# Ledger of designs, part 9: VHH binders against Putative cysteine-rich repeat secretory protein 14 (CRRSP14)

Target 1, 255 residues: Putative cysteine-rich repeat secretory protein 14 (CRRSP14), of Arabidopsis thaliana (Mouse-ear cress) (q9ljw1)
Amino acid sequence: LNMNNPYLYHKCSANQGEYKLGSLYKKSLDSGIQQLSKDNEVFRGGFVYMDHTDPNGTLRVYITFQCRGDIYGSHCRSCFATARAELFKRCPRDKAAIIWYDQCFLEFSSISTGGKINYDDNICIDTARARPNAKTHTGDDSVLEFLRLFENLTNIAVTKRNNFVKDVEKPALYAAGEKRFGNKKIYVMVQCTHDLTPRACVECVNHNVRQFQDCYEDKPVGLKKGARVLGRSCNFRFERYPFVNAKTSPNYLKF
Short names: E, the ipSAE of ESMFold2; O, the ipSAE of OpenDDE; V2, 0.75 times the mean of E and O plus 0.25 times the DockQ between their complexes.

## First folded at step 2 (VHH; framework vhh_7aqx_2)

Design q4a (from q4 with L27F A110D; at its last look DockQ between E and O 0.15; V2 from the best seeds 0.00; counts 0 for: pae E 15.5 > 2, placed apart)
Fold by ESMFold2, look of step 2:
Structure q4a (fold): chain B 255 residues (1-255), chain A 124 residues (1-124)
Amino acid sequence: as target 1 above (255 residues)
Amino acid sequence: QVQLQESGGGLVQAGGSLRLSCTTSGFTFSSYAFSWFRQAPGEEREFVGAISWSGDSTDYADSVKGRFTISRDNAKNTFYLQMNSLKTEDTAVYYCAADLSGYYFTDSEDYDYWGQGTQVTVSS
């Protein structure tokens, strides 16, 4: 495993407008981020949705942060620190923005999205592992095996609690695992933001796996070497190598 | 010029041990993941085991788990396969493979760099 935390992508949302340095919006955003940075429960649990207000209760900023489901404590805090620093550099004036790292994402918005699926700005990134004359098709069964493993992991994510976090009854909304088929192996992870219901999580991941088929399939037949969908409400990833820490992944599965 | 060369193969009695070495040149050894594959006559290359660039992650085929151990020595630009409790089924040509990404794979078609192979024969 490579446990590095590379930058993946960011989006500065044009549809919510811009703020000026020194504005009430900027002050509220900064104070909300600062409050989050001091909250140890966020980094123990790996998730927060924060509704932060100015003193008069008239201006709200919404902040979401989530670590990948196998990342806790100091690693989660480290990812937050990196994401915080880079998000403002990349989106210095936008009222809404998001940044994804391999191990976490951080976003803010002027519009409440808590508990709702947000499909805005979802992207799929395929692995650039092209080789000259490499086989571009692996057959229909590799896609079917991926989809079967994806479905099994989704079922586990929405039914089993996180066995590393005490006194939380809600399902983990995260699962990762591996499956051998023939002499090949595939590794898959699925995660939803923790503010979703189990039903919303299933809806989100099923929507994304259908909508991004062109990204992860090798047309006309086969599965790419790896890909991931980054979303505001749910993410999934598959690779031909391990990419999560199985020992800290709740409910990690070998099929 | 990327080169991989296996050594340490030979004839051994069942229950015995061998250590294979894969020596590399023409690239920065510490940046690569490495894998061992084997191929018996008339069969496809079979994954044996792998080690990541950092050495923190290893994986093994079910048929060799508990008997084979992979390690790497960055100072010598060499990675090893220690084979213990050998069985006649372990008879094959053993190949080392390298991947520039630092990640390993269980599919032989995912590797671009291969050694020439070394024969291991386990007699009954």
Scores: ipSAE 0.000, ipTM 0.157, lowest interface PAE 15.5, mean pLDDT 82
Fold by OpenDDE, look of step 2:
Structure q4a (fold): chain B 255 residues (1-255), chain A 124 residues (1-124)
Amino acid sequence: as target 1 above (255 residues)
Amino acid sequence: QVQLQESGGGLVQAGGSLRLSCTTSGFTFSSYAFSWFRQAPGEEREFVGAISWSGDSTDYADSVKGRFTISRDNAKNTFYLQMNSLKTEDTAVYYCAADLSGYYFTDSEDYDYWGQGTQVTVSS
């Protein structure tokens, strides 16, 4: 298992403008980030959506942080630290930005993002090109099977709690697993942010799964080695190799 | 923009040693596992070995286990195949390979990036 935490993508949102050095917004943002860094429960749980008011009670900043469902504790904290550093480096003075690493994402915004799904910020990552001269043996059936797999996975995500987190009875909004398609094993994962309802999570994942082809070259699913869609509110991933820690992954299923 | 380039191939006598290098560019070297493959004339391209992204683990084909060693130098964006106790059956074009996933596979069809290959000839 590759435990590396590579940078994936970031987006600096220009539509919310920029803050000035020493601005109240920056102070609020820094305050919020600092608060997060001190909250050990965030890293144990792997998620936070913060509506943070600056110390003077003037401005609000909305901060979202989430670790991948199998990442907890020190690893989650480490990802946060990395994400924090890079996000501010890459998006200096932007009032809104998001950064994705393999193991977590960090977002801040001047407007509320909680419970909202923004598909415009989705990023699609193709981890393989279609094999040249590969016969589309999977046809429509393989696509359907793929969709069914994610449907099932999503259902698990929105119905089963995270057994690794104490005193949380809500659905994990995360599930991972593996399934054999023909002679190949596929590893899969779905995850939603915890500010979403189960219904919203289902909608989010379904949207991304069904429309991911719009992000990629017109290649049959069966010809792809793997892919992921990163969104603020949900993401999914499939690969031909294990990419999550099954031992620390809630709701890991062998289909 | 991603490039892999093998070097170090040549003619060697059976029992001899040879060290191949694969120099890479165009991606974050330290994040990738890397693999060596070889293809003899008239044969299918076969997995030789691989090294993990961290360098902490390696995997070898049974045919080369104990004789071949893969290592990497992140500072040089280069990984190596040390071939000892070479046999005539080791004669092949050797390829280095990387995959976008950063993982390694034993199936050559799963790889995105390849070098041009370097000829290794082991004489009797």
Scores: ipSAE 0.115, ipTM 0.535, lowest interface PAE 2.1, mean pLDDT 89
ESMFold2 (binder alone), look of step 2: mean pLDDT 79; pTM 0.804

Design q4b (from q4 with S52T S101T T106S; at its last look DockQ between E and O 0.01; V2 from the best seeds 0.00; counts 0 for: pae E 13.1 > 2, placed apart)
Fold by ESMFold2, look of step 2:
Structure q4b (fold): chain B 255 residues (1-255), chain A 124 residues (1-124)
Amino acid sequence: as target 1 above (255 residues)
Amino acid sequence: QVQLQESGGGLVQAGGSLRLSCTTSGLTFSSYAFSWFRQAPGEEREFVGAITWSGDSTDYADSVKGRFTISRDNAKNTFYLQMNSLKTEDTAVYYCAADLTGYYFSDSEAYDYWGQGTQVTVSS
């Protein structure tokens, strides 16, 4: 597999305003990010939602970080370091911002979003151009096959624990797998942020798969060759090639 | 109003088989996911297995894999648990549960719709 970790997208959220270099907000943000960088549990589990407070308890910064469900340890830490540097470079004074990489995302905000689904700034990136002159393929059910695999993976994600993490009380909220179509395969991954309940995770991924149908459907001929939906609360991706490490993916399915 | 009713419980010798049924009323059966749970005296409800709304996927607790099979028959509005090679530790009250969004969960507290339960007793 290609373990490259490309930048995907970022957003500086103008609607929460800006901070100044010497402000308490900047000091609290830097302190929270630094505390996160030292927390080995974050990189072993691949997730944190942090409600960080200045010493006087008067101002809060909210930080979310998550690695893709097959990425742990040093690879997760490396993605965090890259995301941290680029997020501040790209959004140097915004009170809220998010950056997505292939293997992780990092977000901060001045308002609380923990445990709740956040649909702001969801985007889809496809890997194939729409084909306006493509011929109709009667009996092409690749979209249906994708949706069936997506459903199965979603159910696994919200029911099965992560066997690489020692949290016995919560499902992994991640699943990936592959399904064979004749001599071809499709590869799918779903993931929710770990602060969601299983029910919220299901709601988030179902919303996104419905909302972005035009992104992944290659009308009239079926499924595009690949696409991914990036969100603050849940993500999914499919490709015609493997893109996660099956050996480190909890609950990896082959159909 | 969603109503679920289990049937098929009873007494069986170890190594034997039973088939439980869960019938539904007030549901669009074909759109819902269904799960089986069980509860031994003094214990919490334990996930046994589930089937998705489409019927394409089933899942099982490790303790029953290879011995229990879940299926659904949309024409009869019925959801089944086939239990083979029964062991004394399978003795419990078995409950069916439904999720109206079409997804299943291993956490019993995620479900609002339950049957009344049917007793399965495995003797040696």
Scores: ipSAE 0.000, ipTM 0.327, lowest interface PAE 13.1, mean pLDDT 82
Fold by OpenDDE, look of step 2:
Structure q4b (fold): chain B 255 residues (1-255), chain A 124 residues (1-124)
Amino acid sequence: as target 1 above (255 residues)
Amino acid sequence: QVQLQESGGGLVQAGGSLRLSCTTSGLTFSSYAFSWFRQAPGEEREFVGAITWSGDSTDYADSVKGRFTISRDNAKNTFYLQMNSLKTEDTAVYYCAADLTGYYFSDSEAYDYWGQGTQVTVSS
């Protein structure tokens, strides 16, 4: 299993404008990021949505950070550090931005994003390392089976707790697994941010799976080429190879 | 290659103390969380305690809380289980385990590396 944490994508949101050097916004943002960096529980839990007020109590910044469901502790912290550095480098004066790495994402915004689903920032990434000659055609039935798989996976994500973490009873909003399609196997994952309700999570994932057709260039879906959809509120991925650590992945299922 | 090696086990009378050590090699010690497990004859392996990568958090089984303490020494690539007020029911083979995520898990299957175990016998 490759444990590298490659850069995936980032978006600097222009619609919220830019801040000036030394601005109150920057101070608030820096303060929030600093606070986050000192909160070890964030990296143990793998998620935070922060409504942060600047030291003067005047300006708010909203920061979201999440690690992939199988990533915890020092590795999650490392991803944050990487994401933080790179996001500010790539979006140096934007009031809103988001960056995705394989193992985490980091977002900040001048407007509240908590509990909200914004599909505008969603991206689709095809897997460059897809197995050659892995093409299998089973027609529409394979597509339906694929969709059913994600439906089932999502249901697990929103109903089962993270058994790896003590004293957390809420649903993990994460699930991963593997399933054989014919003589081939696919690996799948769904994840929602923890600011979403289970219902919102289901909606988010279903929307992304069904509506982002650009992720399904070749049919049957999930059999020819892997892909991932990255969103602020939820993401899913499928590959022909293992991409999560099954041992540290809550709700890892062998379908 | 990664290696974990327990030491410090032995025979001790009830009420006594032992300190187990787990010496590691082949891994970035500071990035790992570490746990202790034990298995008594005829019993299932059970969680004893753990310490996170940063060392700022520890957790213990209810049966050992207040008696056992886990610590780590990054400079020595070693973590420890201090066992005080030992009871006969603490008799078991004690295993150390390493978690590559830096955060321990309730599921023992999450641990990538294990020691061979050290026998602790508490006599009445």
Scores: ipSAE 0.006, ipTM 0.270, lowest interface PAE 10.5, mean pLDDT 87
ESMFold2 (binder alone), look of step 2: mean pLDDT 79; pTM 0.795

## First folded at step 5 (VHH)

Design g1 (framework vhh_etentamig_d1)
Fold by ESMFold2-Fast, scan of step 5:
Structure g1 (fold): chain B 255 residues (1-255), chain A 120 residues (1-120)
Amino acid sequence: as target 1 above (255 residues)
Amino acid sequence: EVQLLESGGGLVQPGGSLRLSCAASGFTFSSYEMSWVRQAPGKGPEWVSGISYSGSDTYYADSVKGRFTISRDNSKNTLYLQMNSLRAEDTAVYYCARDFGDWYEAFDIRGQGTLVTVSS
């Protein structure tokens, strides 16, 4: 296992079918991935959405890659290399597949996804280890505070620019920070893919926050030690420990 | 099995001091953040103070900050609360609570608590 890029989840999309070995689809996919791997701007900016065709323009492959908003340069390249190798190993003939690591995700598809929110294959992951029969004080007020926190964080993500990338006029579509709740600090992050508009980013995050509540409907939100929802278009995460690099996170906030 | 046993409460004059202790057993004490929670007559529970696994980070409610000091001894599985400059409003049953790392006031309260009465 690559300790520098912890694996989270992958999905091979059976609904788009399989390609045959030596097919033009596989050659187009390999060409697109190779082109991406040579683009230094991808790893400096941390995002690409690629519409790639075979040499004759007959087949299209769509490739999305994004690093977490605090990860750039060599670390972003390292995550891409790991994701590339593992995705083809885990989904050897699938026309569509996605893989997530702590520091990045890589997706390919035969269907265009650019500029559209995609909720397919969202996955809830939690780090909660609450004991059965624990006597707790969590309730409706905790849920409301959690929702307000992520609403505030999302508003920052869609309004403030990335201070670490010069000459970028668009919002970062990323925000992270920390907030104290009683005797605890929580560390939080939201991120959308850069092909989305600010409005679409808000809609995506709001959907994923609601999906998180549905994934754990039998437990109060306040019983969670940490959780995230991974999506193709956006994700959010909270933990009881710092997980992002505050020094390289654009607009890192202390609430 | 899991036990938290509070002690050290009593009657004290305004401006006085008390030191509360909590003896923990039945779990790995050093693996949990710990808190003190109090409940005054006719009121709901109020979080008072919290301490990290190692004891290096401490947290206090505004009502007690500068007057109370939380500490722990992981080698003795014991949590402490030093209470100085006590006020009538500090009168409550004080509970030792195991903290599961919840983000919003989730506490495991097992003991009967220890009564602190501040009165002249």
Scores: ipSAE 0.000, ipTM 0.134, lowest interface PAE 16.3, mean pLDDT 78

Design g13 (from t7, 19 letters changed; framework vhh_7uia_1)
Fold by ESMFold2-Fast, scan of step 5:
Structure g13 (fold): chain B 255 residues (1-255), chain A 122 residues (1-122)
Amino acid sequence: as target 1 above (255 residues)
Amino acid sequence: QLQLVETGGGLVKPGGSLRLSCVVSGFTFSSYEMAWVRQAPGKELEWVSSISYSGSDTYYEDSVKGRFTISTDNAKNTLYLQMSSLKPEDTAVYYCARDFGDWYEPSAFDIWGQGTQVTVSS
């Protein structure tokens, strides 16, 4: 297993402006982040979407944090600590910002983001170098196999419960697995943020799969050994190596 | 002048060990992902292991995990396969290759050397 937790990407939002050091916004943000850091339920469940107000209740900050669906407890808390430190370092004074690591992401905003698909700042990330002289026009049925695999994985993610977090009947909005292609195994994952409905999760993943095709169709070298599309509301990933912990992954499948 | 030369094969008893070497010439192999593939008598080519251009990521066929270790020496332009706990099923000609496999072309290898024979028997 690759247990590394590398930095992937971050975005500081200029659209919401900047806060002043020592402002009520900054105090609300710091208070919310500190409250999150002490909440054992967040790291047990792997997700929180929260609004946090200043003591007078006049200013709101919205915070979203999620760990990858196989990451819980101390590993989830560790990723939060890294994301927290790095986000404020990279996006000083921004009222909205997001940072992604392999094992979690952290976002804050002055505007409510919960319950809605957000396609802003989706990014395609390659994990391996493409073959020299590879062409994007590989017009064979392997594309259909890829699409069917992620359709099946997404249906599982929005149907099956997270059996590591008992009491909730809501689907996990996460699924991972492996499948043989030729002489190699492909490892796959889909995940949506837990503020989404199952229907919204399907719509989000389908958008990201289409974006993946667009990211590479016009490139001189478009084929990859592994890739992912990171989004604020959902992501998918495939690799030639195992990257999730199957023992702690709800809904892990061998196709 | 691009070539791969595999050496280190031989006859070994079950449970034994061998170290295969592949000397690369004519290109900088640290710029490419490298693989070991094998072919048993009368069978199709089987991918065994690959290593990333950085040397930090390694991949193995399930049947060899924990028994084989792939590594590189960039200064010597050499790829290695350390094989331990060898089984009769490991008997094959072993080839090294550049690995261009991806989702759509999982078995995409080029520059085939002559191979080196590994025979595991009593």
Scores: ipSAE 0.005, ipTM 0.335, lowest interface PAE 9.9, mean pLDDT 80

Design g14 (from t7 with D102S P106D I111Y; framework vhh_etentamig_d1)
Fold by ESMFold2-Fast, scan of step 5:
Structure g14 (fold): chain B 255 residues (1-255), chain A 122 residues (1-122)
Amino acid sequence: as target 1 above (255 residues)
Amino acid sequence: EVQLLESGGGLVQPGGSLRLSCAASGFTFSSYEMSWVRQAPGKGPEWVSGISYSGSDTYYADSVKGRFTISRDNSKNTLYLQMNSLRAEDTAVYYCARDFGSWYEDSAFDYRGQGTLVTVSS
């Protein structure tokens, strides 16, 4: 499997405004990011949600970082370093910004985001080109099979523990797998941020799967050969090729 | 308008090799997944191999896995099938096909070429 880490997308949030260079907000943001960068547990566990204040507690910044559920240790740390550098380059003065790479995402905000499902920056990305002469009716029955597959995968994500992280009692909120359909195989993944409850994770993934339906309906072609919906709170992905490391994926299933 | 022209077929001994080519025209080749389908004398069509639009994913029927390799060159609008360790049961007309079907079902084709005959015989 290629462990490449391509840039996917970023968004600078104009609605929270801009900070001035040298401001207390910028100092709190820089301090929080630096503190995160020194925490080995973040890269071992693959997730952090933190609120960080200036020394006087007067300004607060909220930072979320997560690696894809099969990415840990040095690869997770490497993705963080890349995301950090690019996020501040692309959104140099914004009080809120988010960036996604294949192996991780990084977000900061002046508004609390923890424990809440965020739908504001969800993005549909397909990896396969549209087929001009595809028959639309051939997608109808495969959509139902697809929805059932993701229902099963999500149930696993919110019930099974992550055995790669010692002494963690909570569900992994991550599951990946593969399923053969005739002579073809599909590869699937679902993941939520660890600040969500299992119930919120189910709600988030169901919303993203419905967004995939909406993206598909806009195009008079059969089902996408690969797609994902990216969000701050959860993401869902399927491809015709393996994209996760099964050996480091908790809850990897062969359906 | 849409045209697929296969070539490279012929007579070959068991254990031999052949490389089939398919020249595509009349459509944006790089936007389609492509397949090879064969039809043996007196039999129905059998899907042999498929390839994603970029060439990063390949699929094979169990009968040809490990022996056949599908590839494509999008700059030349050409699809290839490298056939090694050929057996008598590989004797068939081989068709290049444009795939538009659902990814969960067997490949569905909206266009197929005229075919090239491969005969594996002593």
Scores: ipSAE 0.000, ipTM 0.161, lowest interface PAE 15.9, mean pLDDT 79

Design g16 (from t7 with G101S W103E Y104W E105Y P106Y S107D; framework vhh_etentamig_d1)
Fold by ESMFold2-Fast, scan of step 5:
Structure g16 (fold): chain B 255 residues (1-255), chain A 122 residues (1-122)
Amino acid sequence: as target 1 above (255 residues)
Amino acid sequence: EVQLLESGGGLVQPGGSLRLSCAASGFTFSSYEMSWVRQAPGKGPEWVSGISYSGSDTYYADSVKGRFTISRDNSKNTLYLQMNSLRAEDTAVYYCARDFSDEWYYDAFDIRGQGTLVTVSS
């Protein structure tokens, strides 16, 4: 299996403004990130959502970090280190920013982002790019089968516990698997952040799956090789090759 | 004028190996995903393997996964299929194809060559 951790996307949010170096906001942000970096439980569980203030308690920053559901321990910590370094390099003075790698994402914001679905930073990425003159053909029956597959996967994600995290009885909010379509096989994954309820997770994934179809409303797009929608609150992915470690994936299924 | 020229087929015993090549010309090879498609006697075409523009992503039919390896050399406009642990059921004419399949449920391949025959028999 290819366990590479490629950079996927980042966004520096201009609408929350910029901080000055040495400012109270920067101190709150640095303190929060430093606290997260030393918390072994975050990397064992693969998720944290936290608010943090500077030493004087004057400014709050909200930090979200999550590893892909098959990534734990040292690999999760490694992804955090990479995301941390690159996010501050790419968004050096922004009060809000988010970065995604294949194995994790990291976000900070001056506004509370947790506990509710966030639709603002969704990004559609396809693996097979359509050229201006590419032949594209769609069928209604296949679209419905695709939607049904992700409905089933999402139901598993919000129902089954993560057996790799001890003493936690909450649903994993993650599921992955594979399904054969004729002579082809696809590999699929859904994941929500753990600040969401199961119901919110279902709503988030359903929105992103439908939004993916709308991302390409006016232009031909290839779906043959795979695609994903990245969001702060949830993401989904499908490919024609295995991309998660089935041995460390909770709720890995063969449909 | 688009041309795809397959070579490397032959008679081989079960458990043997063959390496197929496809020489592409008349188009920008590095701008297309490529596939290998085979057709066994009396059967329809079966997709075998595919490869991305850069060669970093490869895909295989379950029947050949772990035994076949697809690769490409964009500097030489050449596609390859390394076939190991061959079985009688791999007997087919193998075609190199430009991949126009833009959707996971729709297959569109541009097959131009005569193919190369692979016969696996004892």
Scores: ipSAE 0.000, ipTM 0.229, lowest interface PAE 12.2, mean pLDDT 80

Design g17 (from t7 with F100L Y104F P106S S107E; framework vhh_etentamig_d1)
Fold by ESMFold2-Fast, scan of step 5:
Structure g17 (fold): chain B 255 residues (1-255), chain A 122 residues (1-122)
Amino acid sequence: as target 1 above (255 residues)
Amino acid sequence: EVQLLESGGGLVQPGGSLRLSCAASGFTFSSYEMSWVRQAPGKGPEWVSGISYSGSDTYYADSVKGRFTISRDNSKNTLYLQMNSLRAEDTAVYYCARDLGDWFESEAFDIRGQGTLVTVSS
């Protein structure tokens, strides 16, 4: 039960250019963020994808916000407040930007991002306290068990409902769990943004799990003591310690 | 040179308690998961308990859950095992060990010391 919400990463996108202070773009962006901040349903459900226009319908801004699948209500809102303040501080004039915290992420863009997998700006993060000089194993059966574990977890994420959010008919697109390997446990989590279909979620997670292997070519994924791949459309994480609140985590499994 | 020096063992009656200590030197103690491993007369080593490098996560064999508590003090390079409600079956030489194993093939314990004998008898 760790309530820490550390900053993880941010990206200010140069490909969409910069807005000028006082511009219509900035006014539309501020309006959209303000609308999001006042919507209690967003923080109860943990996700929003917003297609926001100025009052004249001239300029569109696309805003995505999601809390980790075990984080709802006041904690989700708190993460939003932090992400909002830091994103505009770190990317003051960019038309597109994203920031990730442990418990949520926030992005905005002038280009529609909803409903399709976006692999832009994926980042691989290792656990900072991994043991030095760990031996490298190639072709290890542990890699296959690791891949199968995430396959099983992803299947649950795309088939089971979120019982913590009432009146939701669709799958949670989130699952977490733990598995014992001899005298040790690993803790695992997968999550996709709620604008994705179940099939797109599976495709996104599979890509990110494979991408993690490429980030650490000299070491099998299953030998890491903890890591994640953060993406705009999905992420996965594993650690040697519990990092999600099992009591508020839909579809939590003990493998 | 890696050194692990166990202490705190002794003769105790069933239901009694003992606190074991392990003084570590010659390596960066805070960078390693540590374990307690015991070996009863005529048997192979049995893993008892493990602790993460920060001390935040602890693990126990089913035979000792609820009775034993592992802890560490990284500022003193010391590992501890508090043993309560001891049983005759807990009689063994107790070793502290660096856990050098992988997550999936994890049973490679680096035992350096002579251990500390725990005898539980009436």
Scores: ipSAE 0.000, ipTM 0.240, lowest interface PAE 10.4, mean pLDDT 81

